# VH-VL binders against q9umr5: the designs that were tried, part 126

Target 1, 268 residues: q9umr5
Amino acid sequence: SYKPVIVVHGLFDSSYSFRHLLEYINETHPGTVVTVLDLFDGRESLRPLWEQVQGFREAVVPIMAKAPQGVHLICYSQGGLVCRALLSVMDDHNVDSFISLSSPQMGQYGDTDYLKWLFPTSMRSNLYRICYSPWGQEFSICNYWHDPHHDDLYLNASSFLALINGERDHPNATVWRKNFLRVGHLVLIGGPDDGVITPWQSSFFGFYDANETVLEMEEQLVYLRDSFGLKTLLARGAIVRCPMAGISHTAWHSNRTLYETCIEPWLS

## First folded at step 5 (VH-VL)

Design u26 (framework fv_mavrilimumab)
Fold by ESMFold2-Fast, scan of step 5:
Structure u26 (fold): chain C 268 residues (1-268), chain A 122 residues (1-122), chain B 111 residues (1-111)
Amino acid sequence: as target 1 above (268 residues)
Amino acid sequence: QVQLVQSGAEVKKPGASVKVSCKVSGYTLTSLSIHWVRQAPGKGLEWMGGFDPRDGETVYAQRFQGRVTMTEDTSTDTAYMELSSLRSEDTAVYYCATEYSYGFLPDAFDIWGQGTMVTVSS
Amino acid sequence: QSVLTQPPSVSGAPGQRVTISCTGSSSNIGAGRFVHWYQQLPGTAPKLLIYANSNRPSGVPDRFSGSKSGTSASLAITGLQAEDEADYYCQSYDSSLSGWVFGGGTKLTVL
């Protein structure tokens, strides 16, 4: 039999977005128990990420407890950051494959329709004024806003991403690293035609430097210092990179070719 | 690991000014948001002001606007709070505290100085 | 006056459960702002007891728990012990004041 699959959705999203993904899994791995979590749906996806992590943690504990052979996580967009934190805070998780679908793992620095809806007069160059305030950090999107031109403010004000990436010192860093390293496979998926995740290489732990030149994962301080275990995972052969062109942000969970190439091989 | 160490007790006359210091150790001052909170004898906690990362500047509570100035000396990792035109009701313990982001928090004051008693008497 | 309302005192016997309420408004707790709780023993600085509504710092026993609903938050203490005698303060951020606000404090008496 197949390990259960837990799905965590993204910003302004819900379980209904994943019906095609569930069809694909049922076709290739019939009998798989797939749970798409209906927490923080729609507008509630704007709640602070640490609040979402606690809620999702409560939901995944009984699923993991019932599956001694392990579980797989499929985490889409913002949901990939929730799953990153879950793997760090849970000292007893049994996740085999963590499949990150176009998630801004090093943060976001781009204009989107979602940002214009929330902050109509803001541009990416001035959003740091809102996001790096205490008020701004009450919104999930600001928890992973990473302005490469104001790294001092990002490091000081980011209540989520800077901490989970080990970019700012934290007393729990050693425990979070130990917990994260229990994952069997880290499967990173993303691509240049996403149109929302900026830079798209954020899905692969790459990000802008102060000149907006993208530096890949192996050039990041978090990797070089092995802050939460990326270098260790890569040395184990546990990191899988699956870039694919031609896929827009809302299509990652409904493209059959992507599923067959990047997801299906990691569902046991 | 992070510690905040404050200056010693002060006794002032009404109309004078007082300047309390808060020395940061175990971390850099520029990476912390320092806040000032006071507590009058037998009374509750009152926020006076602190660093606002939106503008890279310090925001003061309305009640203290015009009387309080909060500054930082990055070369010595020391924050200061100066309160002018002192009144008897300003007699209180003054604390510095920081949003270090302990655990899962956004905004909790997780590291506190030991407090500085300021007595204003005639 | 305080922006967040707490009862001035609560009491209980050893081993009992007490709860301390913290009532805010639409500009703070009701706006989704986190609630933090502090314990202050006589003659000491406040100590962070609960952060971000319901989370415990390392070293805080699980007898202390926090919750939030609507415009209010609550601190629950189970299995009361004599060393729990202290003042307890809630804290949140208020958007209309553009700053942090504390509750008026609750004095817990054991026995």
Scores: ipSAE 0.000, ipTM 0.398, lowest interface PAE 16.0, mean pLDDT 87

Design u27 (framework fv_mavrilimumab)
Fold by ESMFold2-Fast, scan of step 5:
Structure u27 (fold): chain C 268 residues (1-268), chain A 122 residues (1-122), chain B 111 residues (1-111)
Amino acid sequence: as target 1 above (268 residues)
Amino acid sequence: QVQLVQSGAEVKKPGASVKVSCKVSGYTLTSLSIHWVRQAPGKGLEWMGGFDPRDGETVYAQRFQGRVTMTEDTSTDTAYMELSSLRSEDTAVYYCATEYSYGFLPDAFDIWGQGTMVTVSS
Amino acid sequence: QSVLTQPPSVSGAPGQRVTISCTGSSSNIGAGRWVHWYQQLPGTAPKLLIYANSNRPSGVPDRFSGSKSGTSASLAITGLQAEDEADYYCQSYDSSLSGWVFGGGTKLTVL
């Protein structure tokens, strides 16, 4: 029998977005129990990420307890950051494959239609004024806003991303690292034609320096310091990188070729 | 600014097929997910299915599976719903509807066509 | 029967408050799915009135409000006016059916 799969959606999203993914899984791994979590749907996805982590944690506990052989996580966009935090805060998770679909793992720095809908007069150059305020940190988008020109403000004000990446110290950092390292496989998926995640390499732990030149994962301080276990996972052979061109942000969960290439092999 | 304009009323005989069109204006069809909802005279709303042109996938309600086909023509920004093997019970107003997703996907149908009356006489 | 249950009719006098219920199950509203409300005037297409449980689109008066608790949702209309006379439908997504579902509709009569 196959391990159960838990799906965590993204910003302004819901379980309906995963109907194709469920069809693909049923075709290749018939009998798999797939649970798409119906929490923080649509506009509620704007709630602070730590609040979302708590809600999703309560939902996944009984699913994991029922599956002693382990579970798989498929986490889309913003949902990948929720899953990052879940794996760190849960002392007892039994996740085998964590499959991250185009998630801004090092943060976001780019103008998108989602930001324009929420902050119509914003530009990426001045959004730091809103996001790095206490009020702004009550919105999920601002929890992973990472302005490379105001890194000092990001490090001091980010209540979520800077903490889970170990970029700012936290009393629980050692325990969070130990918990995260229990994951069997970290499968990273993303690509240059996403059009929303900026830079797209954020899905692979790459990010802008102060000149907006992308530095890849192995050049990041979080990797070099092994802050939450990336260097250890890579050395263990547990990190899988699966970039694919030609896929827009809303198509990662509904492209059959992507599923067969990047997801299907990790659903034992 | 986004508008959905549907084709005109149709009168069909039992056993025939009907194809209703839904023209998108003020935006591109490729960026919208078009759904079809019908309403029999004096009755409630019934979701029939929806087509996401970005994915090229359709989902049909079980009641209509095998009788309904939803397609789109991106060159003319027009979506279509074809219902075959018509019965008198298919007499209804047929609506196309969509989520206007410029910056947001709220899971609600905020733009509706004017409706197309399909009458199946017996 | 409809997957989402609404009373078939409700009535009130001008200036009064009325509430329309929408009862679902663990596969839809009870699963945390959003509830949307539509107003349909005679001879017109439905109009989105409330989205995502409690939010109003631009142009909808604050007399209309939505709420959700457990497996049920409610639409409240205060300060009833003659133009509020219409059919009202709730809508949600159902995980068991893998599709959208509507309530049976409620006809509001303003006395």
Scores: ipSAE 0.006, ipTM 0.399, lowest interface PAE 12.8, mean pLDDT 87

Design u28 (framework fv_mavrilimumab)
Fold by ESMFold2-Fast, scan of step 5:
Structure u28 (fold): chain C 268 residues (1-268), chain A 122 residues (1-122), chain B 111 residues (1-111)
Amino acid sequence: as target 1 above (268 residues)
Amino acid sequence: QVQLVQSGAEVKKPGASVKVSCKVSGYTLTSLSIHWVRQAPGKGLEWMGGFDPRDGETVYAQRFQGRVTMTEDTSTDTAYMELSSLRSEDTAVYYCATEYSYGFLPDAFDIWGQGTMVTVSS
Amino acid sequence: QSVLTQPPSVSGAPGQRVTISCTGSSSNIGAGRYVHWYQQLPGTAPKLLIYANSNRPSGVPDRFSGSKSGTSASLAITGLQAEDEADYYCQSHDDSLSGWVFGGGTKLTVL
């Protein structure tokens, strides 16, 4: 039989967004048990990411316990960051494939409708003033705001992303790295036509330097220092990169060609 | 720890100008929105102006428009408030204040200078 | 005239509860703008007491609480103590003035 699949949604999202994904899985891997977690739906997706990680952790523990052969994670957008932290804080996870659908793994630096709704007076150049305050860090979207022009503030104030990426020291960093390295495959999916994730290469651990020039994963300090295990995973052959053009942010979970090319091969 | 330190007390004649300074320590001036608030003896707080993130510019309360100027010297991390054409009614303690912990959308003033007494008398 | 209206004074005995109102309009509190509260002890600069309607900064005891309804906000102080004697100011943003406004202030006397 196939390993169970756990799905974690994104910002302002819910389980309904994955109806097509579930149809595709049922067609290619009939009998797969798929659980789409209905925690932190809609506006609750704005809660601090560490709070979300704790809630999702409690939900995935019994699913993993019932599947000694392992499970797969499919994590969309902001949900990919939740899954990153889950893999680090759980010293007993049995995740085989972690499939990340267009998640801002190195952070976000771009205007979105979500930011304008929450912070209507903001623009990307000055959002650092809100996001890098203690109040701002109580909102999930600020937990992965990464202003390349204020990297010192990001490193100091980010309560989530800088810590899980090992960009700032944490007492648990060594344990988090060991736990993350238990994953079988890290499958990264994203593309230039996403329209929301900025830069889109953030889905592949690339990001802006101070001049807004994108540096790819292998040029990042977190990779070079192997802060949470990316270099080790790549050397082990465990990182899969699957970029695809022509797919907008809300279509990653509902495109059949994307599913067949990037997701289906990693479901066992 | 962020601290705002203001210049010393001033005594001015009617019609003169006064320029109060506010030095930022423990943080970078360019990362803060500095506001100016005054308080006449025995009276309440009155906002004079400050950085408004909604338009990305320094804005002045209408009552002071045309005679107040707020500037910054980033090389010395010092903000300034200059008030011209002084009247006896301008006798007040002048405070600089900033939002440090809570960002610019709620714009709560969580760090205050100690205040500068400006007395306008003949 | 203050755009935000506060009573000029309020008094209570130690251990009692007092509330200080802050009445605004549709251009400020009624427009959904946050209300902040400041405490000013005699001879000192104001200190932030409550931010964004109901939140307390570190070091502010839970005896202080804030609430907002419609065009008005309220600061509640329970278990009143002598050191609470101070002036209290509410503050919000006013959309019609495109700037910040303070209430006229309330002098709290602990009898």
Scores: ipSAE 0.005, ipTM 0.405, lowest interface PAE 13.6, mean pLDDT 87

Design u29 (framework fv_mavrilimumab)
Fold by ESMFold2-Fast, scan of step 5:
Structure u29 (fold): chain C 268 residues (1-268), chain A 122 residues (1-122), chain B 111 residues (1-111)
Amino acid sequence: as target 1 above (268 residues)
Amino acid sequence: QVQLVQSGAEVKKPGASVKVSCKVSGYTLTSLSIHWVRQAPGKGLEWMGGFDPRDGETVYAQRFQGRVTMTEDTSTDTAYMELSSLRSEDTAVYYCATEYSYGFLGDAFDIWGQGTMVTVSS
Amino acid sequence: QSVLTQPPSVSGAPGQRVTISCTGSSSNIGAGRYVHWYQQLPGTAPKLLIYANSNRPSGVPDRFSGSKSGTSASLAITGLQAEDEADYYCQSYDSSLSGWVFGGGTKLTVL
């Protein structure tokens, strides 16, 4: 009688990464139907995020239809952005808890080995030249690259993140906001020792200003304007913040203490 | 819990072929990237080939190109490595290993089979 | 020879610190590719010890640490124990070879 759980993975990831998470859920909520979506695995995770949103949308529709009491989403890393867009584009979603595991909700700006593997000669200061081109926007990681020193380019070129955050106008913005606000709980998880998500506060809708000083969610224009409903959700008591130190990026889905503290309470 | 269980030891003559199997349990083969690594007695590890996520296909090390073939049978969750035209220098323990998805870090070999000793002799 | 260079052997007494180096080139470690480390106990398959330069899998004690700088990486083992006696291998991806490469291995002897 527990609501079904749908899991969405991250960059260069697959359903295999969640084997410990599934074990924890089965121990605390036996009988829960957990579906880890096996779409856009491995290098397919580099496909444009709007393409991924469409594919995941088609997969979640029948799951949600079978669960009239609602479903929960657990969305890891890049997958958290996919889930953000799913909640906005679906007029009829019945998501209760949206659990975001260390996802760059305001974007990514970090000189990480992840980027050097894809773009070996690039530094974070120069990646905007690739990512904000039409060619670069065909790669998922560039869809949420947010260079705080080239904010005008980000706002103009981002085909995904700037739109779902309401940072650039879109004809569907009002409908997307209405749909997103249907969510029961927005559970944000992340921490300072992640090592990949930069700044780590991006998982909590904080981000760098032009001087690389982190401004928290309540100081962001997207919050102040209530562009997609964050201010409304916070006022409703629907936003949960669960930061935890000592957890690296690849350990969020396999740490028992994290699960018991931040995830388990939201799986009714 | 993912486990890789390999076929038993083989003794082959020079010029023959050997086909080593790697049975995946605890997870589905199609969700894993399988690599093959060998180790001659008293020597180091040598990568032979495996799934390359950059290309989305199986890639072979240049040294083995043309005489190694890596295949998968998804109906039995079993991966295979076939090495042809065997020479005495091919005497080694052959390991299968899975590339764990650590997100973008997915090129570390986190789970290894127990190894299959292949001896090439008269 | 191996594409990644390791010393053939290192030794230390119980409780001491040892460091094992792994030297690559501009086509692998120097290109920003991650370095992984494996421990091989006598008669066993290799075990992942460090992944992505400095991260430990569950169950690996913090006595083992990894670092990377330029074209080289290092594995540091503090508080040496007798059971640490093993062969250690570094691994990276080489863009010029389009494949994975291992170091030649380092035999650690605990005296």
Scores: ipSAE 0.005, ipTM 0.469, lowest interface PAE 10.9, mean pLDDT 87

Design u3 (framework fv_mavrilimumab)
Fold by ESMFold2-Fast, scan of step 5:
Structure u3 (fold): chain C 268 residues (1-268), chain A 122 residues (1-122), chain B 111 residues (1-111)
Amino acid sequence: as target 1 above (268 residues)
Amino acid sequence: QVQLVQSGAEVKKPGASVKVSCKVSGYTLTSLSIHWVRQAPGKGLEWMGGFDPRDGETVYAQRFQGRVTMTEDTSTDTAYMELSSLRSEDTAVYYCATEYSYMFLPDAFDIWGQGTMVTVSS
Amino acid sequence: QSVLTQPPSVSGAPGQRVTISCTGSSSNIGAGRYVHWYQQLPGTAPKLLIYANSNRPSGVPDRFSGSKSGTSASLAITGLQAEDEADYYCQSYDSSLSGWVFGGGTKLTVL
């Protein structure tokens, strides 16, 4: 029947947020076994991303082992970065569709609507002082903070994103690339009205240059160097881009039109 | 698991000083933002001060400025709050609390110590 | 005397819904600052119940919810249970004071 679906939530989130998504999947693909992982819920979502990757890995291994035809991943927001690392560190994953739901794949640089009121607009220019410290790297959000004005600090201090993107060398990089390339489809979803992911094009591997001009995936060094396989995946026809306007950050998992357009076609 | 363990109850005379400790367990003190909050018997919570990691400094509530000092001993992972020139109205339970998840939970005190009762009597 | 105003008490019967208000000003809640809520059971330290207006920490049941509008915030408790009897405090940051402020607290009595 249908391949099992594994759902990985985002920052300050839990399985309850996906009740609508589960309803949609049940309507279009009845009988699908959907597992929403209740790990690192709420404030625990702030734990270092490598700690989260270890915990989620332990949870997904038995699910994948029992599904020889493969599984699908739906990974929301910060959860999309966890899934990026899972696909790289697991030498035997059998993921068909990796559906990245508004995840900051090239990082985050910007105040969210919530943070703008607590911190001045210029706060994003100062966050590098905290995030690129050893203390800051103990928090998940700092693991993917990517200040385009302090790229040298990002490359040296990022304990997670710079490594999984191949922007800084790691002994396991070649194996991580091989593992990631085994994915069947990389489905990228995001949009301009998200309001949290900044720049929103980060969900599509675009990001700011030093002048805060967004450069798309094909202009990124990680793509041009094929550091973890994006160029190879695109050449295989394995990358799907599904942008949608009008969807706020907390609505990606509860919008029926988005589900039907961007998610449903990739569940088999 | 992060845990805050405070020193035991204290009885002081008016005019004395009291120093309450808060030991961090399961994490390093330098990685946390420690705040101090007090509660007089039958009354509400009152913020006294705490470390602001954005500015890299300790901030005190104006009401306690000049009377309170908050320090840290990184070698023992222990934070201290010293309140001087004690008055009877300083009788309260004193809590340490931390913004363990502060980067994305700004201003929320998500882990609390058990509290230290300080009684000021003659 | 507190910068954030809460009713001193509210009461309800088991299974009912109660709402606790928290009224601020333009220097705190009205400036868009987050509102957090704490539950304090008799003889215990406060526990974080709601953070950043409406979010629940892991382990807090969904019958507790928070909302914010203008200069005010509200904590709603549905399906009231005996163990909910406690003091509830709102908290925000005040830009004029450059520090954290708590509401005066609300004693919830479950009848």
Scores: ipSAE 0.000, ipTM 0.414, lowest interface PAE 12.3, mean pLDDT 87

Design u30 (framework fv_mavrilimumab)
Fold by ESMFold2-Fast, scan of step 5:
Structure u30 (fold): chain C 268 residues (1-268), chain A 122 residues (1-122), chain B 111 residues (1-111)
Amino acid sequence: as target 1 above (268 residues)
Amino acid sequence: QVQLVQSGAEVKKPGASVKVSCKVSGYTLTSLSIHWVRQAPGKGLEWMGGFDPRDGETVYAQRFQGRVTMTEDTSTDTAYMELSSLRSEDTAVYYCATEYSYGFLPDAFDIWGQGTMVTVSS
Amino acid sequence: QSVLTQPPSVSGAPGQRVTISCTGSSSNIGAGRYVHWYQQLPGTAPKLLIYENSDRPSGVPDRFSGSKSGTSASLAITGLQAEDEADYYCQSYDSSLSGWVFGGGTKLTVL
């Protein structure tokens, strides 16, 4: 018998996008109960991430309660940030494998079509003016906008990512770290041909410095200070890195080779 | 080398239904938002419907709601468009088309099928 | 509210410049939605010519250019060639219809 799997989708996404992933799981782990959460679908994925975390938490609690042996999370794109926060705010989660599919764990700094749909006249260099306002922080995409040229504004104005990464202090930080450390495995997946997540190394907790040079996870202050447990997890042998070239952003949940290499081994 | 390959021409009687297929080659169907566009002889392009990632669902143009159904078979990487209660004004070339490879908002259709001529005659 | 409007035809001689307009409204182009342009040669499927107002797909020559201002967009073709004789369609998204809209099409004749 396999542990249940909970799937959390991304920006402008829904459960329908995971039909191929469900097929793969059924083939390799027959009998696995897979729940793809149909919350904040489509345009509702633009709602503030803390609002989404609250809704997903309410949906996840009964699933975890029914599975005392534990559950696995597969969280795609923006959904990986939702899952980061779930693992921190839940005192009683029983997640074994947290599988993060191309999620901007250190934030996003890149021009994309969905960002231009929401802000048609904007450029990535100017989005800090909108995103780091109180109004802008009511949109999920601005909750993880991380402009490396205005890092001071990011640290002061980000209502979500800076807090969950421990980049800015929060009263609940110690409890959030303790809760996050309950996870069995943190499986990080991403790659250079994603085309949306910028820099792609954000999926592995790397990010731009002020010169747009990527610094990897081990060079980040959040890692060095162990702000939410990354250094402890790595020392425990609980962090898995699975980069793969040749995969575009919308293909992470529908590529068989990716599934067999990066996901299948962690679905006990 | 992603390609969309459509089924062959069809001749139908008024009141019948037609189901046009669109096979994805060189790529995975689940990575694409397939849209359907038709063109009556000598007329312009008309969007019928397609997958809208902003809503996470298939959306149909108002004038075709209730008559059109768009489905997918992931096992064969094939999309289908079925149009029912056919009339003479449904005589057209029907195209499947998809957004750019980076597409999260299906705006530009950079890859098109070759088209399927559907003729409705009594 | 309003469909995209294109002139039904334009004509030019080889080597000349022609411009094809696409007029929308506040629910589409005026709302900041992208405008895309397609070229359709007789008997063929449409081909994406310009995307996101002004960008060219690989293989489209520089003599094709797009622009957008207010509620309207324009396709400009310089150095007109016989091979450019085709139908041209603009396309955008309309928020009031919750769907994609095409212009009526413009037949370009190279004299």
Scores: ipSAE 0.006, ipTM 0.406, lowest interface PAE 12.3, mean pLDDT 87

Design u4 (framework fv_mavrilimumab)
Fold by ESMFold2-Fast, scan of step 5:
Structure u4 (fold): chain C 268 residues (1-268), chain A 122 residues (1-122), chain B 111 residues (1-111)
Amino acid sequence: as target 1 above (268 residues)
Amino acid sequence: QVQLVQSGAEVKKPGASVKVSCKVSGYTLTSLSIHWVRQAPGKGLEWMGGFDPRDGETVYAQRFQGRVTMTEDTSTDTAYMELSSLRSEDTAVYYCATEYSYKFLPDAFDIWGQGTMVTVSS
Amino acid sequence: QSVLTQPPSVSGAPGQRVTISCTGSSSNIGAGRYVHWYQQLPGTAPKLLIYANSNRPSGVPDRFSGSKSGTSASLAITGLQAEDEADYYCQSYDSSLSGWVFGGGTKLTVL
């Protein structure tokens, strides 16, 4: 029997987006129980990420409890950050594969279609004024806004990303690291043609320096300090990197070649 | 698969009101942005109103304000569009359509109902 | 003007290329808002054909393409087929109206 799969969607998304993914899983792993969580759908995906983490936690607890052999997580876009926090706050998670589909793991810094829609006159260079305010931190997209030109403001104002990445101190950091390290495999997926996640290397824990030059995961302070366990996981052989060109942001969950190459091998 | 299923055709007299329903199937109504678009015979598409995520509320096109009301019944996953003080010019097919329920780019109307013909005649 | 302008009709023979323009203003397309295109076959509801300027939903052939420049957008159809005979509508969001606007529609006739 295959381990159950739990799917967490992204910004302005819903369970319907994963219909092709479910077809692929059913074809290659028949009998797999797949639960696509229908919490924080559509507009509700704008709610603060810590609120979303608590809601998704309540939904995954009974699924994990019924699956002593373990579960897999497939977490898309913003949902990958929710899953990062779930793995840290849950003292008893039994996640084998955490599959992150084009998620901004080190944050977002780009003029995206969603930003233009929500803040039509804003430019990425000015969004820090909104996002790093108390009001801005009530929006999920601002919880992972990471302006490389205002890193001091990011570190002080980010109520979510800076904390889960261990970039700012938190009383629970040691426990969060211990919990996260229980994951079997961290599977990172993303690519240069995504068009939304900026820089796209954020999906692989790379990010801009102050000159907007991308530094990869191994050059990041959070990796070098092993703040939440990335260096330990890499040394253990538990990090899988699966970049793929030619895939736009809304197509990661509906591309068969991507599924066969990057996802299927990790669904035991 | 998510579908929008609308109520059947209606014939109304001038001055009456009509209430068209749009039932969401395969998904939960409260997570969707439902819009209403009409099309008079031989004419183009005209947006009447819907959920505006920028405002966080239902908004109506100016020419229909005061005459249109859009509501939802979450217990039955059904959205409604009621148009009052009907005139012959209101004879049209009325469509419901979704926005941003399944896509990161929320401006497109990605799923449409089959349409409801409303005829206003004496 | 804030209303999107399309030619009322275009025509072509099978195998030819046709283009349908959609002209907006600084309050919609010129403000960086997306342009979406819908195909309406006779007697049916509109179907999303192109979203966010140039993207195709699953099942839409690659002979349909969209582009945007300045205050205008275009839909191009190559290798024209009889099945393409339909009405085509562009759509965008207008910031001055705080709402969605459609173009007047273009009737494509395949000769």
Scores: ipSAE 0.000, ipTM 0.407, lowest interface PAE 14.7, mean pLDDT 87

